# VH-VL binders against q96il0, part 2

Target 1, 167 residues: q96il0
Amino acid sequence: APERGAERRDTAPSGVSRFCPPRKSCHDWIGPPDKYSNLRPVHFYIPENESPLEQKLRKLRQETQEWNQQFWANQNLTFSKEKEEFIHSRLKTKGLGLRTESGQKATLNAEEMADFYKEFLSKNFQKHMYYNRDWYKRNFAITFFMGKVALERIWNKLKQKQKKRSN

## First folded at step 1 (VH-VL)

Design p4
Fold by OpenDDE, look of step 4:
Structure p4 (fold): chain C 167 residues (1-167), chain A 119 residues (1-119), chain B 112 residues (1-112)
Amino acid sequence: as target 1 above (167 residues)
Amino acid sequence: EVQLVQSGAEVKKPGESLKISCKGSGYTFTSYWLGWVRQMPGKGLEWMGDIYPDDSDTTYSEKFKVQVTISADKSISTAYLQWSSLKASDTAMYYCARHDSYFEGMDVWGQGTLVTVSS
Amino acid sequence: DIVMTQTPLSLSVTPGQPASISCRSSQSLVYSDENTYLHWYLQKPGQSPQLLIYKVSNRDSGVPDRFSGSGSGTDFTLKISRVEAEDVGVYYCMQGTHYPFTFGQGTKVEIK
């Protein structure tokens, strides 16, 4: 049986915008939109005295960001490829060339493109449902850890206040 | 990594035939238009034509329609630019470039193939 | 064919100063989908062209914020807010709205 060559899935290059925040920044930085995902990357600040909970929160936020970037980059690439193939195939079926009589690029009308969008959404419905589910799970976890970090900070402030009162 | 790799420099005589190649890698070769661009020595860029590798749908600039043939072999992710009979005026750098369907620009370029036609 | 006219054809700029390149098309580049398929490319000395700006104003990946594109219809501009030594090369506008695709003549940017 001839080994079906593994279709190298066109993974979007993980071209995380090399947005380098200023070295002395004490806050999170938002980069420009990534060209593939159209999502703005966040460069997370790392405190010198980062607590284990703060570190867990930061890592979870980073992982979630990378997951989102990769998902949308792949979706946008898939959409663009399928859109181009659809347009090309429909023009060919109509016996239309790539050039109109006016010299413009030949395209499909809004109604024909609506069929493409409907089909694309239908085809990717399950994928989007899983994405939404996982998005909620990840954001719930992030929110939970944000709460823990907030409580830890409050507790540390209270301990310091108590220490100041005892002296 | 998405890459276009072109064949090496060519030195030919007038009247000879030539076929240069452009191999795509790191992407679905059949899903992107591939264009050819000429640059004569010390001159600007000239769009020659493009091909859709999936069905070999090809469009030419009127200037190049009779001068060259654009083709593709999707089985090896390679596009070609061919002359049946070279002229001294064909001396130029030739670039292949991917036309990205998302950005609608030529986002990936080959390194170029220098073609020199001299007596 | 659509004629793309760039001005100036040559520009000598002091480092840190702004630069501006104009590109005019002989016809409107607005397509029926309301997009304008004007792109800017940079060819550095001894290199292949690289995409800078797509669809009038969108920076390609890795393109510094000092580059900006603007315009509509037939008139387009590429701006460099602060020219650096690495910006030396020939800049080309290209229309991708009408076949055949056409380039401007190119604008050579040099450092003084």
Scores: ipSAE 0.000, ipTM 0.574, lowest interface PAE 11.0, mean pLDDT 87

Design p4a
Fold by OpenDDE, second read of step 2:
Structure p4a (fold): chain C 167 residues (1-167), chain A 120 residues (1-120), chain B 112 residues (1-112)
Amino acid sequence: as target 1 above (167 residues)
Amino acid sequence: EVQLVQSGAEVKKPGESLKISCKGSGYTFTSYWLGWVRQMPGKGLEWMGDIYPDDSDTTYSEKFKVQVTISADKSISTAYLQWSSLKASDTAMYYCARGYLDESSYFDYWGQGTLVTVSS
Amino acid sequence: DIVMTQTPLSLSVTPGQPASISCRSSQSLVYSDENTYLHWYLQKPGQSPQLLIYKVSNRDSGVPDRFSGSGSGTDFTLKISRVEAEDVGVYYCMQGTHYPFTFGQGTKVEIK
């Protein structure tokens, strides 16, 4: 039985955003779009006296961002690869070369490309469903921790106000 | 970077009104409280009062309660200290300071101070 | 009002030698949450006060390890293990346990 060569799924390199915000930044920064995912990374501000709860929220936001970046980087790579393969296959079937007489890359018409998009969406439908589910779960968790941080801040303010009344 | 920038030095006569300012930047102004501290020439620090800019909740030292008004405009991230009628005894350096909310009751950042001189 | 008493009011120290400043409160600074809200500030000559120590023993960010705070109840101490020229100024204790907040008289630290 011929060993089916494990197709090395070309995973997009974890693109460390080269954008470094100023060290003295007191707010979150939005970087340029990542070259693989096309998503703009957020550089999260770290307060000097970050609470354990704020730290948990920040870490969860960071992990969610990294997960999202990796998903779209891989998805865009897969899309580009399959699109190119589709174009090459269709041109070959038509007896056309990969380049026009002018030396430009041969392209398919909009109708032929519509078939590619339909097939690609159909093939990746389940993957997108799982992505959406996990996206909602992660965002729910983030929102929950945002609520906890807000409550912590309210509690600390109330504690300070209680000191005003105790005299 | 967290900064508190105070208004410039003031020279006034007794009986005049004065309002000095403290502008916060580099942080969410409404998420922290702000205190005012007096330092008379060659003397120590005296807490005057504090304000929560989000709801304008103010607290005064009994010594200063009738003498000054503390206020804030959260739209421009600015706190104020105001006198209706200055006295020669009001001659001092006045500092605004950010109160740290999470651990409460200490000042982590200070303004550069505003020198108020009241002379005849 | 809580009276904060610092001792000494002036201290002349040789560079590299240790320094110690005492702060005593007229009543306990332990709050109902079991925390003690005693803080230390340094005012360098011609500058604004800066936070050194919060809640008795916690150094603020950027404060050198040579500074340490200790104490409980009504008696507190700031120690400098090796005084440097940059440590010149007036040190204040402050209580934040009860309103109104009150400062010590200040301790002037000078280099010999």
Scores: ipSAE 0.362, ipTM 0.729, lowest interface PAE 1.5, mean pLDDT 90

Design x5i
Fold by OpenDDE, look of step 4:
Structure x5i (fold): chain C 167 residues (1-167), chain A 124 residues (1-124), chain B 108 residues (1-108)
Amino acid sequence: as target 1 above (167 residues)
Amino acid sequence: EVQLVQSGAEVKKPGSSVKVSCKASGGSFSNYEISWVRQAPGQGLEWMGGIIPDFGTANYAQKFQGRVTITADKSTSTAYMELSSLRSEDTAVYYCARVSYEDTGYGSYYFDYWGKGTTVTVSS
Amino acid sequence: SSELTQDPAVSVALGQTVRITCQGDSLDSYYATWYQQKPGQAPILVIYGQNNRPSGIPDRFSGSSSGNTASLTITGAQAEDEADYYCNSYDSSGNYEVFGGGTKLTVL
């Protein structure tokens, strides 16, 4: 049975930036802005002797990044679609064409677009509030784990110093 | 000359979905709205919705909101209309049509080119 | 939703003049369009922008508007003009297209 080619739903591809940092990198890399979210992805370094706590921190950072990428990719897509719809409807109502005589997309004036932006922000206000709340929660957790990892590193250094003094 | 070629007749069961295609040729595709209009047997024309491929945004008649999906593929110059949760009342000829614009003093939008229609029959 | 009202049927004698009307409370008469549909065929645009005729449409077809009423006039009706005629407009939002109920024209 020929595999019915999955209609690529223009789901904003979870475009994990195909940016591969150099294999020998010993630090986090920042990629170019994602085409959908416009956020710069971070490629997290994985130490050879990563502790369970470090791993947990890394995973939390990765998950938070993915969450942000998806949110903004979807938000940008929604914004773009609603913006175009607004422009289209307004032009039609005004009895104007969708394109100029030069073949460019017709646009609205700054005042009309200001109305769109105000309406869009108002409509999405609650969504943004929830995003902000969740963003703070996630970052708080990350910061907390960063502190734990820092303490763990200090403790390990102290133990190593004690062992060297005892030998 | 612009031509709109639609997919063939469909026979569907109640509760199923149908997807009709409309391929445009002979002109620009991306900057024109492609609308879908249906006509039940012995009834009038009913606008369902439309899409501008360049915008990627579809508008829908309130009656079909949530049940119809209109998409466009610019690479193939093809528009699609998918209607879900089919009922016997959805038995109709489905037309795609191009919406054109002319500045007639006030601006005029009109359906200048039509597909030949796709017959969709919903039967138990 | 804007509703466009048409007479369901009208008759005209061969060579005579007939007017088909389309009325709607939200009808923008400046944007009224008219379509002809013959049995088993897709609609054909006959009038747009009140009184503009596409290429290939005979000059016996004309459009007019007054207030919330658009009219299609056929001056000197021919046998081939027997068809269903639909008016069309879009609502005040510009997002939704609306068709009239259609008028069946019989040429006697």
Scores: ipSAE 0.020, ipTM 0.571, lowest interface PAE 6.0, mean pLDDT 85

## First folded at step 3 (VH-VL)

Design f2
Fold by OpenDDE, second read of step 4:
Structure f2 (fold): chain C 167 residues (1-167), chain A 120 residues (1-120), chain B 108 residues (1-108)
Amino acid sequence: as target 1 above (167 residues)
Amino acid sequence: QIQLVQSGAEVKKPGASVKVSCKASGYTFTRYGISWVRQAPGQGLEWMGWISPYSGNTNYAQKLQGRVTMTTDTSTSTAYMELRSLRSDDTAVYYCARDTQYLPSGMDVWGQGTLVTVSS
Amino acid sequence: QAVLTQPPSVSVSPGQTASITCSGDKLGNKYAYWYQQKPGQSPVLVMYQDTRRPSGIPERFSASNSGNTATLTISGTQAMDEADYYCQAWDTSTGHYVFGGGTKLTVL
């Protein structure tokens, strides 16, 4: 009796991208799109001599990424469920089967689906507004800290040059 | 107010048929489906089937296929459920419920239930 | 046919949080609906599309869906919340609705 391979229950992966960059990488790595969010995760490089400002920037970027991953994973799931239910409900209303005579999954036309998209966008409008607001706030903060880190690096380079001239 | 009012209790013999009515009011009857759900004494809810008042199309639970017929009269905003070849295990409270065809969906309004007793 | 599994009973003290789970193999991709049924009464829709609350349902009622498990949560449970609770989903392959076995919530 062939051992029915234990179908690995794809446990909803905890949102940590399993993508591991090479250990010797000295730069940020971009992973493949996440299966739930469809966003490409970034693995941030950690310098050996990371400054407190650099660390703060890295953490902020990581938190923002996690926030984005969670938002879009949830949004995509909601969208998929709602879309499927909409199609089913409309087919029922029309008295159509869930499958065509050829055995294919019955679908709605583009015009009918336009109603779904309008309704979905309308219902989620406020959620999207908040998302956009928070997205801008987070990115502004990131940009601000990027500037600070850049200035710090310039200052450190200048100090090193002065020390070399004095010796 | 949206309301579903069902017909009164029925007592039937095994092998007989029962027809339960469900009169809808307070909404456009053809915009929503009607689902039928039954509940045997002390048991859980069992979905029986669905009808579209708009198209007249139905979908029945596999267990009841061939024994159940759902119909609607749009002129009176009334849904009907007929169950044939009654057995003792068909003894239950039968509910009609408004099945929303638009989002949000679900059975959002229920009738008061109709007790059908099948006894020898 | 999809099967939804609920605990047969849950007990909670007044003011505490009650949690009722509903598990199904494909529930993660489906919306869950929740119904409350008091003795001798018709079921009442208390939650729809996993997390949405109908008008007239108290804010203490909430629901979530994670993986293949939907959860109904009643915060600050009151004596009036004692009832049978049923989860429901639909099978996209057949168009059939499926109910859970129901959970009796007792408020002690």
Scores: ipSAE 0.148, ipTM 0.716, lowest interface PAE 2.9, mean pLDDT 87

Design f3a
Fold by OpenDDE, second read of step 4:
Structure f3a (fold): chain C 167 residues (1-167), chain A 120 residues (1-120), chain B 108 residues (1-108)
Amino acid sequence: as target 1 above (167 residues)
Amino acid sequence: QIQLVQSGAEVKKPGASVKVSCKASGYTFTNYAISWVRQAPGQGLEWMGWISTYTGKTNYAQKLQGRVTMTTDTSTSTAYMELRSLRSDDTAVYYCARDKLYSGTPFDYWGQGTLVTVSS
Amino acid sequence: QAVLTQPPSVSVSPGQTASITCSGDNLEDKYAYWYQQKPGQSPVLVMYKDSERPSGIPERFSASNSGNTATLTISGTQAMDEADYYCQAWDSYTAEVVFGGGTKLTVL
């Protein structure tokens, strides 16, 4: 059994610089790509008369976003570190320096890097499968709650129309 | 448990050769390189070189080029380091260490060390 | 050959934070590794890839690499942390392993 050294995954610093949208935004705000995840954060608008169901939907969307941001931030960090380690290891094995004679960082060719990508994908295959599964589950739940909120809004509009007809 | 067990202390004359062994256990020997590091009395660590247990490829420190030979026996999971033309300044504790072949993380496990004394 | 420079000694009181530096040209472009060696014992890897901690190494050990300096930090230093500490990196041209001169950490 390969000793799964519990590489304590360096949790990406939790300091995702949450771009705060302008306080006067009456809609969802989409920020620039995060420097770690490369995903654009969304700041969800909070209505003044938010229903409990709308609040639950908003929270679910927020939690899903945070989960997605953390996943990709960590994945990108792991990829970058492992890639650099692979390059160093390969250069070592070849008896080459880490820098060229001109002082540039030594690189591997595309063929040599193909081995890294293959290995990386293979090692992370299960992780990606779990991610995809959870992504679909979360999005299904979000979609379900969107439907419920839509129905609630329709119902509330119908009640208001009935009350106006009775007066 | 992962272990690297080295051969015992040796006393050699100047100009002689020494061969130190390092027997690995507790892991797949061919999945890791073996590096050799020495430490003179009261001095720091000096890297000597590495050998791939899979390919047999070696990389020696330039300072020791021509005097050092590293070999492996996969059947016994043993690495060997031979140092020739010994000098008084070769007096040191010699360590073998496991070195990851593909990840570049060196020296996660070490042998107990072998004292080699070069004296007239 | 690349040279890694360490202070020869660092002293710290129990419970205080110890910092050991390792300076080298373009060290930020390389991974730094750290080893602990107690008297009469083999070196032990305590930090790898600048800031990663091996299994079994206490959380009080941390490291960083910035500019031309790698730093090993031991928070809440204990008497058992008294040892020689060596930084290690790769030579940029030869891909040889290079060690620092070592730092003796004394816990007073």
Scores: ipSAE 0.013, ipTM 0.561, lowest interface PAE 8.8, mean pLDDT 87

Design m1a
Fold by OpenDDE, look of step 4:
Structure m1a (fold): chain C 167 residues (1-167), chain A 120 residues (1-120), chain B 108 residues (1-108)
Amino acid sequence: as target 1 above (167 residues)
Amino acid sequence: QVQLVQSGAEVKKPGASVKVSCKASGYTFTNYYMHWVRQAPGQGLEWMGIINPSGYSTSYAQKFQGRVTLTRDTSTSTVYMELSSLRSEDTAVYYCARGQKYDITPFDYWGQGTTVTVSS
Amino acid sequence: EIVLTQSPGTLSLSPGERATLSCRASQSVSSRYLAWYQQKPGQAPRLLIYGASSRATGIPDRFSGSGSGTDFTLTISRLEPEDFAVYYCQQYGSSPYTFGGGTKVEIK
């Protein structure tokens, strides 16, 4: 039985942003745009006395960020691949070379690409709908936990003020 | 209105070269491919080649490979067809024709034609 | 290369008659990429039909195109005096963009 060569789905490498914030930073840092997703990664600050609720929020934000990075990295890779195939096929059909006389990669004009974009959007419409749904769910959860953390911080500040008044 | 205006008739000797121009107007010149088609006297239409909107990519029919050169000047909205090593069999009317924009399209507009006569 | 063969080579008809022109391809051509042109003596070709069945702008309703695969037809329902010309089919789906040999529609 001929081994069906598993088409290695070129998954975008999980671009761990090599951006390292300064060690002494007490703030979240925004890195440069990722080369695959084009999203700017956030490096979340970890307080020394992180509450369980703050930790949960941080983890949820991190997971959501990773989810977004992975989604867009894969989407951009797919887009680039399909775009290249489209251009190649169209140039081939026209009997045109893949390179210009200047040695540059031959491209189609924006109008010629209109069909590609329409088809690509149509093909990926459902995927984008699911992404949007999940994006809202994740952000709602993050917002909810942000509210809880804010309340916890207020409560802790009030307790500290009461203890200082009693001494 | 879309117009393709070609240069005037040419008379050449065998072995010479001819360069025919096609000036485009009435549309966005840089969005369309241009084709060249010839027609020998009393014969059918023969496709010669295509040039892309930028002028950097060309393709030629095998019969004309190495003898035909298509060029484009965006500043003047003009396409040129140069045919070298002319033979008596190259006596024909040469047409420019507008090609593709958004998709693979037919030749929707044609120049008036340029008669090239190759005679000893 | 896709070779297009047109038949008949000459069609002699009277005004008011129906003209049926055939274009046969040596291999399958997508209907999306078949065109018909009219050429009058001393004039450039004029696009009549594209995508095998779509009329170009300003083309009268008496002109119609049909066909698929290897067999395509141009029909002129009622010949007008101005319709006496040479008609060419073309495929533009792949390079080279080949033309048929033409059919001359002449007055009987």
Scores: ipSAE 0.030, ipTM 0.624, lowest interface PAE 3.7, mean pLDDT 87

Design m3
Fold by OpenDDE, second read of step 4:
Structure m3 (fold): chain C 167 residues (1-167), chain A 120 residues (1-120), chain B 108 residues (1-108)
Amino acid sequence: as target 1 above (167 residues)
Amino acid sequence: QVQLVQSGAEVKKPGASVKVSCKASGYTFTRYYMHWVRQAPGQGLEWMGVISPSGGDTSYAQKFQGRVTLTRDTSTSTVYMELSSLRSEDTAVYYCARDKPYITGSFDYWGQGTTVTVSS
Amino acid sequence: EIVLTQSPGTLSLSPGERATLSCRASQSISNNYLAWYQQKPGQAPRLLIYGASTRATGIPDRFSGSGSGTDFTLTISRLEPEDFAVYYCQQYGTSPWTFGGGTKVEIK
């Protein structure tokens, strides 16, 4: 019995952006748009004397970025797949092939595609609502930790100034 | 509620033409493809053709190519199937069937059917 | 043209039993675009399943569709008296649309 090859669900590879910032960089770097998510990855700088709070912020930012990259990579893949299926479905219903007589990929007009977009948005409405909610929660948390890190830095600077005045 | 109401039974002679109507109601008529399917007595279902929401595009099964014509009238929300050069083998119940709105090809609502009898 | 072969041609069962209907395609059906219909005597077909496994609106949970590629199955988990009918599979992956020959589910 021939082993029916498990149809590898093309999970969007967690393609770590091959963008490597310069080794001597002291700031965050923004990479080119990811091919699947179309989002620009950020390479976060790691200070030599990173505080536990700074590390927590960096990790939270990294996790949020990975979450966002994965969401949009999957969403774009789903969109592309469903769009292709829709186009194929409509073309066959019109009695048309996938290719024109000139060998070009057959397409639908904007009016025909409007039905796809409407249906796709309707179908994914809840998913997008949850995404937006979670996006706001994550960003709020990041902003909160950014504030804490800022306060910590101010406090450390004040302590250093006091120590220099006492010597 | 979605309804598809077809015209009454027809009796035709060989070589004649028949035109069956399907009046749609309860939905946006201009958004849905309409298919025609026939069923000979005691036989299975046979797809005949499809017409686009605008009526500008039609596709027919090869078996009926050149004999079947699908049309639609937006003003009356009615689709028509005309079959010419009738033969005894064309004796069947003819159904209009609405296509699903997203991925086309499955039929969610059907007319009650129109019996067409071709007899000498 | 994709030819759909349904088996068995007739299935004799009692109310409460499980019905399993097969539909085999002569070639792989694109995107699993397979539908199942129920037809009672003197009535138009009724859509049960589309996309191989998705129940149509108002279809009871006892109906389920499965399969992919060339082999598809309709399952009725517990036959009700109203389920005795002819069942057709239909592919809509490629034009022309084609139907199976049907399976008659009858009372034993």
Scores: ipSAE 0.532, ipTM 0.815, lowest interface PAE 1.0, mean pLDDT 90

Design s1
Fold by OpenDDE, second read of step 4:
Structure s1 (fold): chain C 167 residues (1-167), chain A 124 residues (1-124), chain B 108 residues (1-108)
Amino acid sequence: as target 1 above (167 residues)
Amino acid sequence: EVQLVQSGAEVKKPGSSVKVSCKASGGSFSNYEISWVRQAPGQGLEWMGGIIPDFGTANYAQKFQGRVTITADKSTSTAYMELSSLRSEDTAVYYCARVSFEDTGYGSYYFDYWGKGTTVTVSS
Amino acid sequence: SSELTQDPAVSVALGQTVRITCQGDSLDSYYATWYQQKPGQAPILVIYGQNNRPSGIPDRFSGSSSGNTASLTITGAQAEDEADYYCNSYDSSGNYEVFGGGTKLTVL
């Protein structure tokens, strides 16, 4: 029995976006769509006097972004792989070659491909549900920390005003 | 073992045509694609086109469309590549290669057997 | 025509690991193949279907792909591995075969 070579799970490379914002940027930058996830990465601005709370928010946003990038990169890879496997399998079942008489790559019609999409969505339904749940949880946490940071900034501004009045 | 035996070296004048043959032995011929790949001196590999003998139709690289004709004779298990309107830039080693397919989960096409190559020199 | 880009030359010390890359926008990473060519010889298939080795090819040769990049890795390079290496794929239409520009590997 030929040893089934270990399916090296082609993990999508952790797509560190090669997008580098200008060094003098004082705001967040949105990069072009990542080639794997098709999501636009955000480069978060780091203030010189970043508070611990601001840092925590930034890290949470960054982690969430990385999570999202990785999810979609992997999903897109899986989709592409399974699509190709489906096409090959279906052609084989039909007794068709992978090349036409003209030497072109054989393809399936729209109806047959609709079956693939339906099956793919069905198969990945639970995965998408978990993704959505986690997405909401992460965004809720981000929003919560955004609120805290906003309050901290207000408080700091008030303290500075009081100090100026006392001098 | 599959062997691809090519015709001998050719010296041609500009504007003429050359026809190179590739005879397959040691395996099935008709259901495999035979492709032609050339390599100019000191240059890389360049795919020209291919034919599946059972289909009788050839596929050509865009660069060679109109100048190259690829045919196959199933009775002799021989593929042919004819290149017309020869130029100095057509000086190269021309290889025939068998294209195989394997279902490795994704399906893969690859050139598993190659001829030894035919040198075509185009000189005035 | 989709172009496959390779580094023109790479060097590796004897017994060390080298990675040769092939990049193309239309590269079908699942169907990347690799060929070895020595001077005056026809190309020889070394990797097909991303990471399959033909009979007679040493296990030090391996293939991988990520996105639009295919890679050939030689783990423990030997003197006999000095050659030109070409990646190959077909375009997105499946109509045309494409070769990379080739990489000359020197074993030091």
Scores: ipSAE 0.015, ipTM 0.564, lowest interface PAE 8.1, mean pLDDT 85

Design s2
Fold by OpenDDE, look of step 4:
Structure s2 (fold): chain C 167 residues (1-167), chain A 124 residues (1-124), chain B 108 residues (1-108)
Amino acid sequence: as target 1 above (167 residues)
Amino acid sequence: EVQLVQSGAEVKKPGSSVKVSCKASGGSFSNYEISWVRQAPGQGLEWMGGIIPDFGTANYAQKFQGRVTITADKSTSTAYMELSSLRSEDTAVYYCARVSYEETGYGSYYFDYWGKGTTVTVSS
Amino acid sequence: SSELTQDPAVSVALGQTVRITCQGDSLDSYYATWYQQKPGQAPILVIYGQNNRPSGIPDRFSGSSSGNTASLTITGAQAEDEADYYCNSYDSSGNYEVFGGGTKLTVL
């Protein structure tokens, strides 16, 4: 059986947006849309006195963001590839050339493209279901840790007030 | 194997016209674009335009619009490039090439077969 | 029209690796095609699409892309690889063909 050469899947380079927020920023920054995922990356602020719980929340948010970036980058590449293949195959079936009479790249009409979108969505339905499930799990975890951090902050404020009253 | 056979060398005067032919054999002619690319002495490749014989309409580079005419005869599997109002700067080797399509990624066109080129000399 | 830019000349020692680069805005959207041309000959297709080689092209030729840059790599350059290399792609509109200025490769 001839070893099918491993198609080096062009792993979308993890285009960590080289956008470094200004060092003096005390807030999260939203970068421009990533060229592959079209998602806007968030640069998370790191407080000087970050608690272990805050750090855990930040890491979880970062990991979830990276996961989303990778998923959509790959999905967009797959979509673009399959779209182009669909267009080409349909044009060929219609007996049309690869270019229009004006020399432009040939395309399909809206109705024909609607068929592509339906097929693509159907084919990727299970993938999207798994994505959605995992998305909910991740966001639930993030929300849970957000609540814990909020409680910690309240508790710390109360302790500081008690110490000020005792002095 | 696809072969593109071009017409012979031409010597022309300024202001005249030249018509170069490109005959395709060994494959389908009507479904593939035939493009024209020129190369001046010691210079790079320059795309001029192309035609899909089935459509009969040519696409031209902006630089040559109004001065170049590309046509195709399906009955003889021959493409033609006519360049008018010739200047000394039009002295070049003119190539015909077949355009194919690659279906991976975003897709791309590429020139898989080339003619041997036709030398056109424009001299007073 | 979006232009493709290439270094006019590069050199490589026999058996060494050389990379020829092509830069242009259209390369973010389209793959580059690479052609080899020897003196007095027509161009020959060497790489197209995502690192595809036509039959008869040695495996030492490979293509890659990153952002607005495409590269042709020759791993283990041979004397017969001395030639002009041209990148090709679409312009920014995707409707017209454009060539780079060409790179002269000298094998030392």
Scores: ipSAE 0.012, ipTM 0.562, lowest interface PAE 9.1, mean pLDDT 85

